# Designs tried in a protein design chat: VH-VL binders against o27280. Part 248

Target 1, 266 residues: o27280
Amino acid sequence: MDSMNVPEVLEIKRIVEESESVKTFIFSWDFRREVRPGQFVMVWDFRDEKPMSVSLIDPVRSEIGISIRRVGEFTDRVHGLSEGDLLGIRGPYGRGFELMGRDILLVGGGIGMAPLAALADEATARGMRVDALVAARTADELLFLDRLEAAGVNISTCTDDGSCGFKGFAHERLLTLEENHDMAAVCGPEPMMFQVMRILDERDVPAQLSLERYMKCAVGICGQCCLDDTGFRVCAEGPVFWSQELSRVREFGRYRRDPAGRRVPW

## First folded at step 10 (VH-VL)

Design Y38 (framework fv_marstacimab)
Fold by OpenDDE, second read of step 11:
Structure Y38 (fold): chain C 266 residues (1-266), chain A 118 residues (1-118), chain B 112 residues (1-112)
Amino acid sequence: as target 1 above (266 residues)
Amino acid sequence: EVQLLESGGGLVQPGGSLRLSCAASGFTFRDYAMSWVRQAPGKGLEWVSAISGRGGSTYYADSVKGRFTISRDNSKNTLYLQMNSLRAEDTAVYYCARKSHYGSFDYWGQGTMVTVSS
Amino acid sequence: QSVLTQPPSVSGAPGQRVTISCTGSSSNIGEDYDVHWYQQLPGTAPKLLIYGNTNRPSGVPDRFSGSKSGTSASLAITGLQAEDEADYYCQSYDSSLSGSKVFGGGTKLTVL
């Protein structure tokens, strides 16, 4: 085993409360180890380990941020931590987003905005025009709005209940937007991503989509995150995929596999 | 009113080159992807090439890859198709078409005839 | 050898209902890509007739309707009129052809 895969014990430098259910944990980071938006790290609380997207990359302050949504036992424990507490971090892993063109569209749903926020920072720093469609079930679940605005991102919001912005789903809002961007980055619930991808394909907009699957090893060995037909490992070949790659994946938008390897419909 | 006007068609020998233009008006040109679609005499429609609104992405049918180049000048609201190494089978009426937000071609030009013959 | 298959011709008498089929595959219509329809009158450029499977642009009469099921789409014309005599093309997107836009072979509609 490579020592690179041993978790580094890091102190939580600060915690940002993004919403009622989402916190961003900030860590000091040695940027001799490169990290890209769209990549993930394995977070270890000394009991269990889970993959988490990097949501902040700050080379100036030598910090990274990991945004975590409270959804289960592991995340409950992590959300109970305070500044100064310790976590194990190993990585980064996976393929991150690529930036191309001049104008980029970000489409994010819920916690899916985490890696996209990091991408937005990079894109704007490069002088790219960034439009972001931020979707959530309700207004209070919309993430990173202030941060995105401060970065110069043009934001459109979408909520299922209409509490903020367009009432409906992200793909429905997308149909009402007139611009055709040079590329798009998408992350959120897989049904959302599936619909968004279809629309972007029809519009001749190259799209990258970040998938979520059960990942155990993060190094492409265990096979728990393998996609049917293609054999793509989300942790190794992904989690960011081009739309052309996902078009070959039968299960995309249709089902996933649970920790036991059983097919579970979306 | 949306208008598309093709020009540049004509007679050319095999192996020759031709450049088509499409002047667009009546809409925000940069916000729409554009395509070229051709139709051989007495035949059906064939998609040839597409370009994204900002011009960052281009697409080609296999039949024209390596020979045709699609481009646009958004400052002039003009779409172009540079056709090199022309073949007899490239003989067709060439239409410029705007791609709608639904992926359909919602507006078409009148077309310009390209004839490749010895 | 178009990717989408249409009948070469259909015919009907004035006032009748005619249907034009468009059959695709799992890499285009079957992947939930929308089907669009175009009408081409003799000697003219194609005109958008149906978009997004079922929607009519402004100016298209409600006699024209589109539907989609599985890997197939259909254009229905009710109350057939002489002016409907034209070629009709279906169009979609194929993910297996490097992002190609694909047309059907076209259907010639004759009004008897």
Scores: ipSAE 0.319, ipTM 0.758, lowest interface PAE 2.3, mean pLDDT 93
Fold by ESMFold2-Fast, scan of step 10:
Structure Y38 (fold): chain C 266 residues (1-266), chain A 118 residues (1-118), chain B 112 residues (1-112)
Amino acid sequence: as target 1 above (266 residues)
Amino acid sequence: EVQLLESGGGLVQPGGSLRLSCAASGFTFRDYAMSWVRQAPGKGLEWVSAISGRGGSTYYADSVKGRFTISRDNSKNTLYLQMNSLRAEDTAVYYCARKSHYGSFDYWGQGTMVTVSS
Amino acid sequence: QSVLTQPPSVSGAPGQRVTISCTGSSSNIGEDYDVHWYQQLPGTAPKLLIYGNTNRPSGVPDRFSGSKSGTSASLAITGLQAEDEADYYCQSYDSSLSGSKVFGGGTKLTVL
């Protein structure tokens, strides 16, 4: 649809402080433009445009939410905005998560919990049992625990420093969880996602993984988003992929590309 | 403690059908993925099919895809394999196996013999 | 044809050490998928011997050990006993096959 590719100037209706570094910006949304968990929008501050995952989808209130971590000049400017200020939004873009079966495991690291929070809402609305493994460096960086609890999600936490829940990484915590699931959805740092994917593959749990790092090429005409081995373009076919698709990519979880296109280890 | 008991094997003509059952006990059945693994006489092990804990996801080896259907009934602690359009090369002992959370087959049944011959 | 390659046979005398290799590729062991090992005594079902490359289930003697490097894994049996005479299978996961767990062709261990 034409309306998806033209930024709509929207008023910030509400801002939720999720942590010292993360805020959720809530906008009224016309649901004639469908949006689903796992999709993203382009956020325009009238100077620069960046892709952001949709973290709240509320058709009853006619609202969407976009969660933004403060990591640079653009996000610093957006974090300085107040309720009533304006941002340009266009989209949604990308393929969202698919749901199947009776239960789902969500594994999120840091801001990767943002698209998974929206997915949790949809899964619980469909009557699925939802278990979430929420990972962060420290307790203060765990995101969306209140929303997940309110949605009826069974929550496990882990922190690198042991300040909340299991002390260690998400994949280490996952090895101590002794329940099987019909599917999983994973979003977070790529090394975390790689380790989690291998465990889920061996358990015969089909997983979908969201590759946030590739959303910078989001407009669908960029050839630079092509994955090794598979030949498909992340910006056109992603950001959400099945584990079977990613397990055949030589670079996933092992190497990334620098600005010059060179392979560098994670 | 953990026990798996297969049944339903037998002699069948090419093109025929059989349904195998595996009765599980000694563990919370719904918390484990289950598999069927077969072994032709004098040959090695071949994975056939897998099913997730609540039955929402199924996997098949290419050799049986479209002919075999794996299912489970968690209320009865029972795993099934419906085998249709059977071929001579399907002749094997069929094992029911539990998939551990480490991805290994940690418990196996005694096996049930399926012979496809005329 | 087996996706994972094992020698068809290996032999040793009581008290000796034997090693059984399992050679894979970049789509299985080379992708960091774990290797598991199974022992099959004549006329019986397979039994889990080693899981997750190096771990022993309860009841498996410490004479059995596993290792993994690159695209290959190995099972070592020290202090070989007559009761160890069996077929041994390695098993991993292959990402190039739809959801497939792959087995080696098996190795017949003869205790002389």
Scores: ipSAE 0.632, ipTM 0.843, lowest interface PAE 2.1, mean pLDDT 87

Design Y39 (framework fv_marstacimab)
Fold by OpenDDE, second read of step 11:
Structure Y39 (fold): chain C 266 residues (1-266), chain A 118 residues (1-118), chain B 112 residues (1-112)
Amino acid sequence: as target 1 above (266 residues)
Amino acid sequence: EVQLLESGGGLVQPGGSLRLSCAASGFTFRDYAMSWVRQAPGKGLEWVSAISGRGGSTYYADSVKGRFTISRDNSKNTLYLQMNSLRAEDTAVYYCARKSHYGSFDYWGQGTMVTVSS
Amino acid sequence: QSVLTQPPSVSGAPGQRVTISCTGSSSNIGEYYDVHWYQQLPGTAPKLLIYGNTNRPSGVPDRFSGSKSGTSASLAITGLQAEDEADYYCQSYDSSLSGSKVFGGGTKLTVL
């Protein structure tokens, strides 16, 4: 047992309602403990523990934000909390995004925009030009638009139903964008990421993709998040992967493993 | 109308250097990745190098890594290929090509001949 | 030794249908990457003929068609004409070669 893996009990400093189903929980953070966009923390509500991406990194205010989508029992409980309530947080864990070049493209779907929002803040702070393709099923599910706009991000939207922006999927919208980016960061539903990756590869745009898998230990021991063929552990070698790495992963875009370790198709 | 015009080809001795240029017009140059593709006499097409639209990323075939440098000046709408330590097997017509939004090469120059010989 | 394999030559009579195959692997054509085709007339630069497996640029006759299945692609030419005599190249991307664009070896089409 490592003391660094013991959850720190933190008070919810502020809650931001991002959408009907997504809230951002803000905590005071000691930045002597470094955190990078793309890394995740384990959130403990004293009953269960789940991995969550860091969506806000603010060294000036000494705060971090964790965006959580309400999708099950754990998240239902968390969404019921108020400012001043307590949560356990351990981490950060995993490999985060790397920034390179001058012009970057962010492609996010749904809650996948969470780590990308943090990345956008860093990129813009560095003086990089940032384009963001924000995708969702419907307009009301588009996340962080105001925040991104305020940061100087050039935003393109995509919705399945056409309620906002391009009607269709992210990869379809991507086909209509110019090839002027030095790097891309991608996060969202895996089928989306799969299609986006192949397009970016063909365009010779280096791409990093953040994967989601069932993670239990977060420290690369339990193997629950291990990817077939390569043995990559999403919590240790990821969750951010280069496209070249994922090209070696047979299951990517095809299936995942459930908590019981069974293959479940996307 | 999209136009690509290569220049700089010629005869050079082994170990020598040569710099190719490609003047582009008829499109927003910075919005497209560009590539060099070469073709040895009587042989097939070989991809040589690519550069992203804004020049932040460069790519090379293994056969030219460490010897060739691709660059671009978007203010001049020009693509370059600096070729050092040239070898006989580098003898070819060199084409500049625009990469389409689909990853294909949708426009090609007429090519410039590079001959490496003693 | 090109990464993508094409027959060195094909031939057909005017009006006939010919097919040129392009065989790759899981690291290039596969499920990830599109195949593009180029026509090179004698003494000229290559010209884009098919992009994105099946799409024709403006000016390319509908006699030309592309298809992709698994790790292979195919170019079909119907109603073969004398002016179709040229070299044809398939092209894709290979993730195992440091992100390289790859061409087939080329196919010489002769119109009899």
Scores: ipSAE 0.012, ipTM 0.520, lowest interface PAE 9.1, mean pLDDT 91
Fold by ESMFold2-Fast, scan of step 10:
Formats: structure tokens, sequence, C-alpha cells
Structure Y39 (fold): chain C 266 residues (1-266), chain A 118 residues (1-118), chain B 112 residues (1-112)
């Protein structure tokens, strides 16, 4: 995977509009290069390169999908592309999710549902029972509900404003869900993931969490990244971590880094 | 009504083995993580082991790792603790406890006494 | 020593208020993990008294209350009654210990 770092220029085969701000770009993929849920690729528009989680893994159709939210200049340019246009893709990179046991809880916030949608496909293919808690600020920001339903996933929703499902935050909704699970996978805003992790820790549910903010470090673009106090390298070991690994990190869920490397509260 | 009933305790020689059982009723057993918590005579509570609802994840206190194995049979609504290489320090009442979705031990069995002595 | 520290004993007379402390650290209560309290009457199994810092299960009288601040939690018992004589345990989760539920050392409450 890391030995093949030259971007391959691929044609955009299909574009799915997931919401006003999110699109999934689908490419033909040679599965001699394995891709696992939780891994990411570097997407190159021939000017800039950004890490994007793989959101669709379809060996039957020989396709991968990459879901991209409009948040800045690069993503605005990519959203302006059409089927037939070209992007550079290199990867996959990073540690993917591990599956264990007979059932799994997925907790996704916003675009964090993208890698979890790919994981849902793998978990259901393995015969696992899959429950998903899909959280967003508003109903129009809930992602992948139809795809998760088609995969056989049991879905709960929550929105901050109450426009769909439970009114409140993911961790508040989680407290009303009584069923235990053999494992969980969590992806979304870091404050959400921190609150969810605490609840899952107390319930004896081992969780894996994806730290999107460190994905670019995993490919060596910004050098080595370490989470405070554990000394392990996110660029080598992430973006997916078990909750026990993250619970030892003083920074997780409390601080982010500004461009100067200073701790800034969320 | 939630009920938990432990059995399998007794007197055993150091280095010996025992298997504890906990029969659960009154709730959907597979939906709850379960734990074993012990209490040595005249001492406090010590968490020993936990298992997820479907049995895919297990946890152990450092004092019992490699010696004890927690398991469950959801078709029989029964929790087990296989205890090997028993030591005098393992002498305690062993409680079966249900883990609530709030993270508390919301229901406890009556306990079963394990005595490790020559 | 236990990861969570409780006084070994407290005492009070009927009708009085007693408070039992549970002192933790930044790896447990200080990490915003909840504190639960259990009552153990002599010769019986523990019973859940308070969960999630402040909540009472059905059947627990409102003279029992829980609170949490910083790295510590407290159980308050008002209107103390003879039947409250028991051992009380706090319990939380410790992030520095893999999968670990931690109990306080227990507090013996004597009603004089």
Amino acid sequence: as target 1 above (266 residues)
Amino acid sequence: EVQLLESGGGLVQPGGSLRLSCAASGFTFRDYAMSWVRQAPGKGLEWVSAISGRGGSTYYADSVKGRFTISRDNSKNTLYLQMNSLRAEDTAVYYCARKSHYGSFDYWGQGTMVTVSS
Amino acid sequence: QSVLTQPPSVSGAPGQRVTISCTGSSSNIGEYYDVHWYQQLPGTAPKLLIYGNTNRPSGVPDRFSGSKSGTSASLAITGLQAEDEADYYCQSYDSSLSGSKVFGGGTKLTVL
C-alpha cells in the first residue's frame, strides 16, 4: 500500500448527490489492491491533494466510492466536476476497522457516516447484526440512510434541532438505546466521539474511533503526528484507534491544534 | 422481574479449578453485558471479568488474566466463569451482575462462595 | 489501596445527615466517567442505590442523593434511619485500566 505512492489518474464513473453539501464519487478499482473500511485515499485534482475516506467498497462491480463534503476551495472544485472527468487517486492508506463478535453498533455524525457505510456493508456480508445511530445537526445532513437500509442495517436517527428522529445529540440518543453490542465503530466530530466513547466504555462495548484530522499525516505529507501522552504515531497507526488507546490521550475530545501547534479548546 | 442465580462455588485446593454458573431470567439476556464481581471475606468489592451481550468481547482484571475465562450461552440464558490455577487470594463470594445501559451494575445475584484452601 | 478512595467508616444518629466521599483522579471521575453507588446490607448482595452520578432507581427513597465535582463524588443520606446501617461502595470506570470498573474501598455506616 505505501510502496505505491504515485497517483493513478481515474475517470469519475458516477456521482451520487448525497445531500446539498455531500457527493460520492465512484471509480473503477482493481481489487488486487485491497481496500478495507476505515482506510482513506489521497485525492488529487492536479493542483492540491486531500485525504478522503473510502465510503463504498464494491468488489462485485469493481468500484470504490469516495464521499466529499464541500468545506473549502479544493472540495468546491471537486464538487464542480462531472462524470467522465479525471482525478488522481493514490492509496489506500491507514488502518482500517477490525470486526469482531456477532453484532456492531455504528455511531456516525455527518460525513463521519461515510467510512461507517462501507463498514456496514462488510459487517452485514459477514452475517453480523448491524445497528446504526446516524446523527446530524439537521435532517438534510443525515447521510446514507437509504443505503444503510438496503444493506439490512437497523437505523436510529437524531438531529440537534429535532427535524428527524430523536431531538438531541448522539450521546443523548445512545443513552436511550438499551441493547449491548460486541463492538462499536464511531466516526464524526471529535466532541461527539469523546462523549460516545465514555458511554461505550462504561457499557463494556469496545469501540473503534476514526480520527479524520490526522489522515494527511499518515501519508507523510506533514511528517509524523503523535497523540499527546501515549507516544504512538497517528501517521503510522491511525486513523482508526480502539477506545482504550484513545482514553489514554489527554488531548482527545478536549483540544485541537491551531497552525502553530498550540492547544485550542473545541 | 430480573433474577440472577449463581452456582458452582465450593472448597478447592490451591492450583485447582472451578466453574461458576449464573442463571439469568426476566430480561433479554443477549442484550446485556454481564460481569463477575467478587468480595473476599470482610473486604470490599473487586470487579473480575466482563463479557459483551453476544460474547464477542471479554475483559479481565489483571489479577485473573490468563487464569479465568468468562463465557456465556445465550440460548440457555447462562453466564460462566471458568477459574483455573486458583490461589488463596481468590477466596471470595462471587457475584453475577448485569451491566445497565447507564454503565451501572443494576442487578446482582445472591453470590456463590469460593474457598481456596488446603 | 483502591483507585477510588472512601473513608472506611462514617457514623450518625437517627435523623441526621451524613455524607460519604469518593475521591478519584483524572483517569476516572476526572475524565467525566459516571459514579454509581451501591448499598450492601449485612449478609446480602450489593444493591444499586444511585446511578449516573445523581439518579435513583425505582424504590430508592429521595433522602439518598448523589453529586459529582471535579475528581470526586459524594453520597448524601438525610433523615438517617437504623436500616441505613450498611456498607456503601462507589464505582466508576478508569481509562488507564483496560476495560476496568473500579470500586471504592467501601464505607461502613454506623447508625448510633
Scores: ipSAE 0.497, ipTM 0.786, lowest interface PAE 2.9, mean pLDDT 87

Design Y4 (framework fv_marstacimab)
Fold by ESMFold2-Fast, scan of step 10:
Structure Y4 (fold): chain C 266 residues (1-266), chain A 118 residues (1-118), chain B 112 residues (1-112)
Amino acid sequence: as target 1 above (266 residues)
Amino acid sequence: EVQLLESGGGLVQPGGSLRLSCAASGFTFRDYAMSWVRQAPGKGLEWVSAISGRGGSTYYADSVKGRFTISRDNSKNTLYLQMNSLRAEDTAVYYCARKSEYGSFDYWGQGTMVTVSS
Amino acid sequence: QSVLTQPPSVSGAPGQRVTISCTGSSSNIGEGYDVHWYQQLPGTAPKLLIYGNTNRPSGVPDRFSGSKSGTSASLAITGLQAEDEADYYCQSYDSSLSGSKVFGGGTKLTVL
């Protein structure tokens, strides 16, 4: 509910290699500081600080996991770390996913599957039927398939190149699925999320969407964290939004902002 | 066979209230989002309200926001529309409709007539 | 004024082809939202005729077909029969601030 602005220096307990470009870093965690699926933390390598979604929440083992894709200088340095090395973590921040009903559809693209993996664990623990549509460019970039299967999740895959499952995009695959769901949770590239949202809106399936690209500002007061039509600050009021909230935002799925705040089409 | 049967329509004065019901049978009611769609005499179709399968989300046309409330009782396979602060322009046949997996209205009830007149 | 525009009426002779247009904007059909079509026979409730732009429910003859291009959609009826005389409505979703399901104004088809 409240952001926790106390940085902690934590030892990397375990590293899981999810793919060639993605690793999950696992830390011991004191669950007196509540963490919910959909929330993020600030990860500090003692040079730079970046927001990362929580991908594992395990109060039984007293562990959290943070999945990081190797994209630039910061993430390349973090990927070079080993078990026993230290990282600073502060948070959690943001609004988590809410669960309702008895069945949920998860639609994840790339690293967007990370917060949905944590949600899948919670949904299955609550006795919900979980269907996951996992999307990526190629088979080697599909994330968390073994973890989702172990959790009892029903998995559909799609890849742009057809190397695993349906050949095409997540929204194209969704159009061929016949099952109804009480709710959905969506996380991935914004154009994918927009297409998925419009299909779910047409079907009257309530959806929550996580705007991962807007987690750059922990205090949510910069242009990158504020949506045009509603004045939402993603870090303070997101990153998770209901589809009804996002349907009022002209920016969502149509254009992004550069570092200067200018509109750039997807 | 899928069946939807509306009831609760009638004559009411402006400012009055009515509660419409739709009894559903022949399918697993909780698995489908439901809508109300109305049609004024001699006019076209207008979507009024929708509710998700478990009732966790509700949606309303601008013309009825704040006045109408959609709800459902999945244990009774029944959809409801509570209509408050009724206006002459709310006069219409009200249809109960089931939302398909593809977002269309695949089954409709026979409709119930609501007349708002002094 | 409907958000989706249909001609008020269309007519054809038995055996002919007729088309009914549904013209939208960038906030609905132009955004990529699907178009569905309904047939309403006199004195009856509407019936789903086409869903998801091009698909037919079981029991709908293949004489009925749908298409979508840009900001518009069309319903085509080939081999026109007297029983096709009805009102036809298109339906989509509009992403404007209120976000809603929208119907066209309807088209009365007369079989000559």
Scores: ipSAE 0.008, ipTM 0.492, lowest interface PAE 10.5, mean pLDDT 84

Design Y40 (framework fv_marstacimab)
Fold by ESMFold2-Fast, scan of step 10:
Structure Y40 (fold): chain C 266 residues (1-266), chain A 118 residues (1-118), chain B 112 residues (1-112)
Amino acid sequence: as target 1 above (266 residues)
Amino acid sequence: EVQLLESGGGLVQPGGSLRLSCAASGFTFRDYAMSWVRQAPGKGLEWVSAISGRGGSTYYADSVKGRFTISRDNSKNTLYLQMNSLRAEDTAVYYCARKSHYGSFDYWGQGTMVTVSS
Amino acid sequence: QSVLTQPPSVSGAPGQRVTISCTGSSSNIGDSYDVHWYQQLPGTAPKLLIYGNTNRPSGVPDRFSGSKSGTSASLAITGLQAEDEADYYCQSYDSSLSGSKVFGGGTKLTVL
């Protein structure tokens, strides 16, 4: 019997406010259940269950962190919780990021920086050079800048409105960054990831991309997790995919699927 | 100015080996992916192999995979191509080329001739 | 399978305009990858002529221009000069070939 498929009721040890709309919930964790950056857990408030990326992995303190954006009823309820309150955690699930080479690029949009922050911690602990491009609509939506700086990450920012750093989109900022990298990891809105992937393909930088939005479906059960040309179920076979896999998927970056499986433009 | 200077070409018998070198100067070598591109006599350009700036990722054309190994020494600003199990169809001028941030080959060496013949 | 198709030859007289096509597919040019162009003078290494579909490196005359539409790209040369006689290659990236840079077959430009 696999204990990862049974929710464990854990006490909220600490809450970190990342922004007006994002909090990181920190739990004690037994690392005999291995957790890697890029994996997700199912968070259960004893009524509804939702997938959330693991944003902090600290085996020294025996802690994991889960970053949650306030976007609806479930997340509003979870944001109302305090230290000492209980949540059910099931997992981890999914394929995590693989680190390779000596220099890596992280490209994160909004809450997509959450799994990349955990990856940055592992990469810097290995002595790798880490460059992070942190993108958001506005300065107030840029996440994890202090944590990345404390880890020794070289940070570039961009905002759609120009309120912090480069004015423009992540892919436009990436074109002005001339350092080469052995690997990239990308997480954020799918149209952003598509544009970034095209640039990295041409630079001969292998990229891993996390399809976080598909994690909204049930683990291994939901048809929404299937990709058009490959039939991959993101919750079972992802959420992290290599750029070579995604560049062949007609659906990626062009349209999404609704709960009925219908194609909806971005 | 950017300069790329190839060496190591020559005549080799089928099944033999050669190692090509490319000495780079005039830029921060470690910041650029590098490629080998070849051209058979009277034929077009064919991409052979690529390596990322820090050497962590390598790529090969199907025609050379398993036989050729690309590597670099950033402390010496030098790119290498180790060619094993050479075939007559590997006969070509081999160019060292720098990959720009736009994905183009913005600087090329002079080329070094590899002839695979008995 | 990735193939970028160029006409094998094109010709013009001094002062005329010529265009060289580069026809790809949905796995390369049609999949939003950029097209780059190279000029190879007889007996020399290729030189970058156009990058990123439309951009000229420093030192390339404005007589050379690039464009891209759908699955195809084009190199236009206006005011042909004798020194333009060369082989021209387009180059892109193909998503159906892992990590592959693909070149067109080349076009020989003869200035008559």
Scores: ipSAE 0.100, ipTM 0.620, lowest interface PAE 5.7, mean pLDDT 85

